# VHH binders against LysM domain-containing GPI-anchored protein 2 (LYM2): the designs that were tried, part 10

Target 1, 295 residues: LysM domain-containing GPI-anchored protein 2 (LYM2), of Arabidopsis thaliana (Mouse-ear cress) (o23006)
Amino acid sequence: QMTGNFNCSGSTSTCQSLVGYSSKNATTLRNIQTLFAVKNLRSILGANNLPLNTSRDQRVNPNQVVRVPIHCSCSNGTGVSNRDIEYTIKKDDILSFVATEIFGGLVTYEKISEVNKIPDPNKIEIGQKFWIPLPCSCDKLNGEDVVHYAHVVKLGSSLGEIAAQFGTDNTTLAQLNGIIGDSQLLADKPLDVPLKACSSSVRKDSLDAPLLLSNNSYVFTANNCVKCTCDALKNWTLSCQSSSEIKPSNWQTCPPFSQCDGALLNASCRQPRDCVYAGYSNQTIFTTASPACPD

## First folded at step 19 (VHH)

Design zz7 (from j4 with H102Q)
Fold by ESMFold2, fold request of step 20:
Structure zz7 (fold): chain B 295 residues (1-295), chain A 119 residues (1-119)
Amino acid sequence: as target 1 above (295 residues)
Amino acid sequence: DVQLVESGGGLVQPGGSLRLSCVASGFTFSNYWMGWVRQAPGKGLEWVSDIYRGGSTDYADSVKGRFAISRDNAKNTLYLQMNRLKPEDTAVYYCAKANDEQVSPYDYAGQGTQVTVSS
């Protein structure tokens, strides 16, 4: 059943996940940034493959979907967004309105009430701040990394249409969401959609691991010193390059990429190997030879 | 420059307790949610716990009920009280600062402090 919770019971308990936000009213990227507590707009820009210089005041049309990256934590078999996303109750708000109209159906009022331990959801006061538990997951699908995308189902949709739109299949969507078919597909509720992730060489001990990027998106990582892009037309392989487009966040200057060992680059392989981004630590940007040598 | 300095690790028998500390500098500590991650030998980073600006907390299932995260904003210090320690808690424990970008939860971690749980 579409409960509004996504399964998250695998070995990875935190990750980046993605939600599809829309509103029945026109809004701006600035308002979306504020609503989801996104500190830098470029995170939203990258998730939507928009130019880095896109204005915060750019209009978002009614029902236009904007993808918003969120931090996901998994507990008790489900994933929810971190507690850094909160909403302050305004005059005339009720939780059901907040869930459906403000957050576009990504969350239910029951879930908001539950995680905030609200004694009576009908007795909320102006100025109260509530954590908004957006659904997410860090689970692998068939042993592969995916970007779990919270898709709010439009009235009249089918699993077949959604599967075609997002590059997956009916059986996978149904199984992942605990439903049998279209008869259990609920409009205006989030569906867990597994987006294919570009292959990544990022080390499991890197602060940006797992580095999960879906088609037609980009991200700045390694304290803004590395720009990574995902493009299905580039064989679903993450492309990461050093960048000076934005100021380093925790470093005074960007450290150089570590050089790959020449022996690793020249190993006998079916395909030549390149020195690619492999993650970072506080002292170093790591590299490795890729693709892995099958010999 | 941002600095996070962990301390309080050591060798302890199963069932024992340790209290980890992390002193922060180079940023406005109270503006960031903070976390603990750990790395067991040969493994990647594993999330342990977060504490948010308002004081709310979250824990990985593997440590819930045994570990308690706290912070003292006046002293720029993050703590992790670890009770009823198990051999599987053996790891280097890192204090971590929330990321300004959405690419990952943290963008800086300290040098770590070793916790070894062994008979």
Scores: ipSAE 0.752, ipTM 0.884, lowest interface PAE 1.0, mean pLDDT 89
Fold by OpenDDE, last read:
Structure zz7 (fold): chain B 295 residues (1-295), chain A 119 residues (1-119)
Amino acid sequence: as target 1 above (295 residues)
Amino acid sequence: DVQLVESGGGLVQPGGSLRLSCVASGFTFSNYWMGWVRQAPGKGLEWVSDIYRGGSTDYADSVKGRFAISRDNAKNTLYLQMNRLKPEDTAVYYCAKANDEQVSPYDYAGQGTQVTVSS
């Protein structure tokens, strides 16, 4: 049954995930940024493959879906967003309304109540801050990296339609969500949708590991010194390049990419392999030979 | 320049305790949630604990009930009290600053402090 909880086995304890947010009313990217405690708008822009110069005041139409990146952690078999996303109760707020309308059905008031140990969900007060536990997962799918995307099911939709929309299959969706079929598909509830991710060569000891990007998205990593993009048309391979588009964080200047080992580049391929981004640490940007041989 | 300097690591017997400290500089400490990560031999980085701006805390299942994260904003210091230590807790522990980009939880970590739990 669709409980609103996404399974997370804990093989990977933390990762980045996505939620699909839509509002019945018109809103702005700024409002969405604030709602989900996204520190930098470009994170949302990247998740939606929008230009960096996109206005924070850009209108988001009613029922328009915006992908929002979230930090995911797995605990006791369930994945949940970190505790940075909080909602402050306002005048006349109803917890069920907060869940279904303000957060677009990505969470239930029961779950909010549970994680915040609210004795009575109907007795909330102005100014109270509650953690909003958004569903997410860090699990691999059949051994492959995926970006888990919380899709709020639209009324009248089917697993087949959703699967087609996101490039998966109805069997996978059903299994992932613990449902037998369309008969158990619930409207206005979040569905765990696995998005195929671009292959990454990021080391497991890098702060940005695992680096999971879905198709048609970009991120800035290594303190904004590296821009990574995912494009299915480029063989689902993560493309990471040095970038000066954004001022580096934490570093005065962006360090150069480390040099790839020439021996590795020339190993086992007809042509030299590409030198690709492999993560970063302590002002060092790592590189490695691409696992794929050039065509 | 952003700096995170960990201390307090060492050798301890199973069941023992350690308290790690991390002194932050170069940024407004109180504006960021902070965390601890660790790297055991032959393994990647593992999340340990987070403390948020409002003081709420979170823990990995592996350390829940044994570790306690805290912070002193006036001192720009992050702490990790580790009790009932186990050999599997052996790792280099890093203090980590929250990332303003949603590409990862953290964007900067210190040099780390070695924690070894052994008989």
Scores: ipSAE 0.925, ipTM 0.962, lowest interface PAE 0.5, mean pLDDT 95
Fold by ESMFold2, last read:
Structure zz7 (fold): chain B 295 residues (1-295), chain A 119 residues (1-119)
Amino acid sequence: as target 1 above (295 residues)
Amino acid sequence: DVQLVESGGGLVQPGGSLRLSCVASGFTFSNYWMGWVRQAPGKGLEWVSDIYRGGSTDYADSVKGRFAISRDNAKNTLYLQMNRLKPEDTAVYYCAKANDEQVSPYDYAGQGTQVTVSS
C-alpha cells in the first residue's frame, strides 16, 4: 500500500481494472466521465449497474463512490492506467491538490511527478498536460481471475471491515497489499481489493479476453452486439446475450451467435449443456458448450 | 466499415529485423490510440505495444528495447520495427484499434501478418 503501486507481474499484461472515485464536492457523471477520459458513459453505467438511460447530468453526492473502469497495462511488476488519462493544469493548481482533491486520492503527486518526469513539482504551468497513472493490476489471485479494484481507504477503516464490504478476507487483502495489519493501513490511499469475477467461457484468443466482470455490473462487448451481466445470485456465472440496444461500433450489423452442434449439447456428456458466448473475432461471435463434461 | 491491413511479415533468421505496416481506413485514425498484439501457435493474444494520440508509447516487457512502434497520421499507417528477433517472437501479428468501450483495450484487429523466426 505505501508505494501506491499495485503488483502486476503475472502473464496477463493488459486488462480492464476498476477504481473507486469520490469527491468532497458534489459532481455529475458527466464530469467523472470527462475526468477519466471514458469515451462512452455506458461503461461507467455498467460498472455501477445503472440503467442505460441514466442522465449524464445525474448528481453524484459528496463522498459517494462511483466505480470507473480503466484500461490497465503492466510493466516491470506494476500496473498503471493507460496514457489517455491526462489532466490539464489549471490556475492555482499544485500537484498535491490534483492528486488528493481532483483525483480523490487514487494517485499520489510523487507518482504523477515520476511518470511525467517533472523536474520540479512546484514549478508547473497552466496548460501543461500530465498523464495520471492510476494503480491497477491484471494478476490472478490463487489461479483465479479477479477484478482488481482501487479502493481509497477512509480514515478509521479496518482490513476486516474492508474485506467484509467487498467479499474477501483480511489475510488475502493484507497479503495482496504487502501489509501485516490495520496499523499499516493508510487512510486516503488506494488499497488493491480483489473482487470476485463471474466465471466466463471467453476464449483466450478473443479481443475481450480476459472478460472480467464483478457482481452487480454489466458490459457491452463484441462491438456492442453482446451484453454480459454478472450476478452473484446466479451462481457467479457470466450471462451473455445478443443485444440490439446499441448500434454496432465497428461492424455494419451484428453477426448472429454461432450455433453449437446439437449432438455436442446432448450426447457427449450424458447431461444437458448450454450454448454460451465464447468471444469474438472479425465478423464472428463464438459460442461453446458449457458446462465442461464431468470426468 | 473499419479496416486494418497488416503487411511486412515473413521468414527471418534469429537476430534479424522486420518492419510491419498497418494501413487503416473507415475511422478517424488520429483520434485513436493503436496497438500491436500477437498470437503464437496454440496460444491466446499477447499484447506487444501501444502508441497514443500524442505519440507516447508503451511496450510489453518481452519486447522492450527491441521493438519500436510508430505512426504516421497523414498516411493512416501504424508501424512496428522489430529488431534482434528471437524464435519466441514467432506469431501472427495483428494491428489493433483502441476500444470505444472500457471492456477491453481493443475492439477491432486486422487479419494479421505472419512472422516466423527460425534458422
Scores: ipSAE 0.775, ipTM 0.900, lowest interface PAE 0.9, mean pLDDT 90
Fold by ESMFold2, look of step 19:
Structure zz7 (fold): chain B 295 residues (1-295), chain A 119 residues (1-119)
Amino acid sequence: as target 1 above (295 residues)
Amino acid sequence: DVQLVESGGGLVQPGGSLRLSCVASGFTFSNYWMGWVRQAPGKGLEWVSDIYRGGSTDYADSVKGRFAISRDNAKNTLYLQMNRLKPEDTAVYYCAKANDEQVSPYDYAGQGTQVTVSS
């Protein structure tokens, strides 16, 4: 039934996944950034479609949901956040409080205890650091790329309401989560919700593959030299443009997009083609002609 | 100024072993978790292993139990010990640096070292 594990057994074993975080107390984007070990706030800003100039100290209201992107790795049929996310035990912490109140129900104390090999969850010490294993997945759904979103179920929710909220359907949610219907939907536990991803021309050999964006989000990729956005109103097609808004992370300057072959853009396809972002390697930003010519 | 230089690849028989190394420069090595990815002929990038700042490790199912990742922060060097090699391990192996952005796991990879397992 609802186990708190997300299935991840497909061919893609690492990716970016998404969790929905909320706190019962007011907090800030800075505190959320620290809690999830997110190095640059703009990753959270983009996941929530917030302006780049949003303050780190912006208030997050009680029970307000903030989407947080996480690194996902898949092993032995399940997906878990990478081991860079750690929590340091503070005075009066117990694992159940950390799981439910600090991490908003995204993990259970049993899972924290299991992955950290804690012999007795009641005998933890101030200053101990534990890996926080957030649920995630990199699997395609019916052959299509999706962004797996860990949604903490609110008391009184139905699968139908959750499906409508996130643009999916009851059958898909039930099957993905190994449940039959609403009677197995457990409040305050994560549900795997497949968000539709914009189509992308990014090559499988790119460092940012798979490039998975859901509606109303943006990312900076290619060492901050490329900004990509996903908009359902633009036919669910990823839009990526060169950007000078942010200093490149590993490069001295942003290289230009490679030029598409003009002959490929004018090939005898029945439809027009554009030169679009196709990923990157170290100092090179790739492009390709899109859409592909049909057979 | 970021540089990752892989070495230690070569031709080996099935069942053999190789040890890859990767020398890093241009960034504070100990501040980043690191990984290995590989590219088989005609394929995309495939995750192999990660090692985190605290020393914990993670492995793809296809290599678990056979490969061991390690690091030496004093030498800015990442290692991959590869045992019981199989023909399907044939690939170019890349050393990869953790991304400062949450868009993808890595934002820089070296030029790679070829590993060929045959005959």
Scores: ipSAE 0.789, ipTM 0.904, lowest interface PAE 0.9, mean pLDDT 90

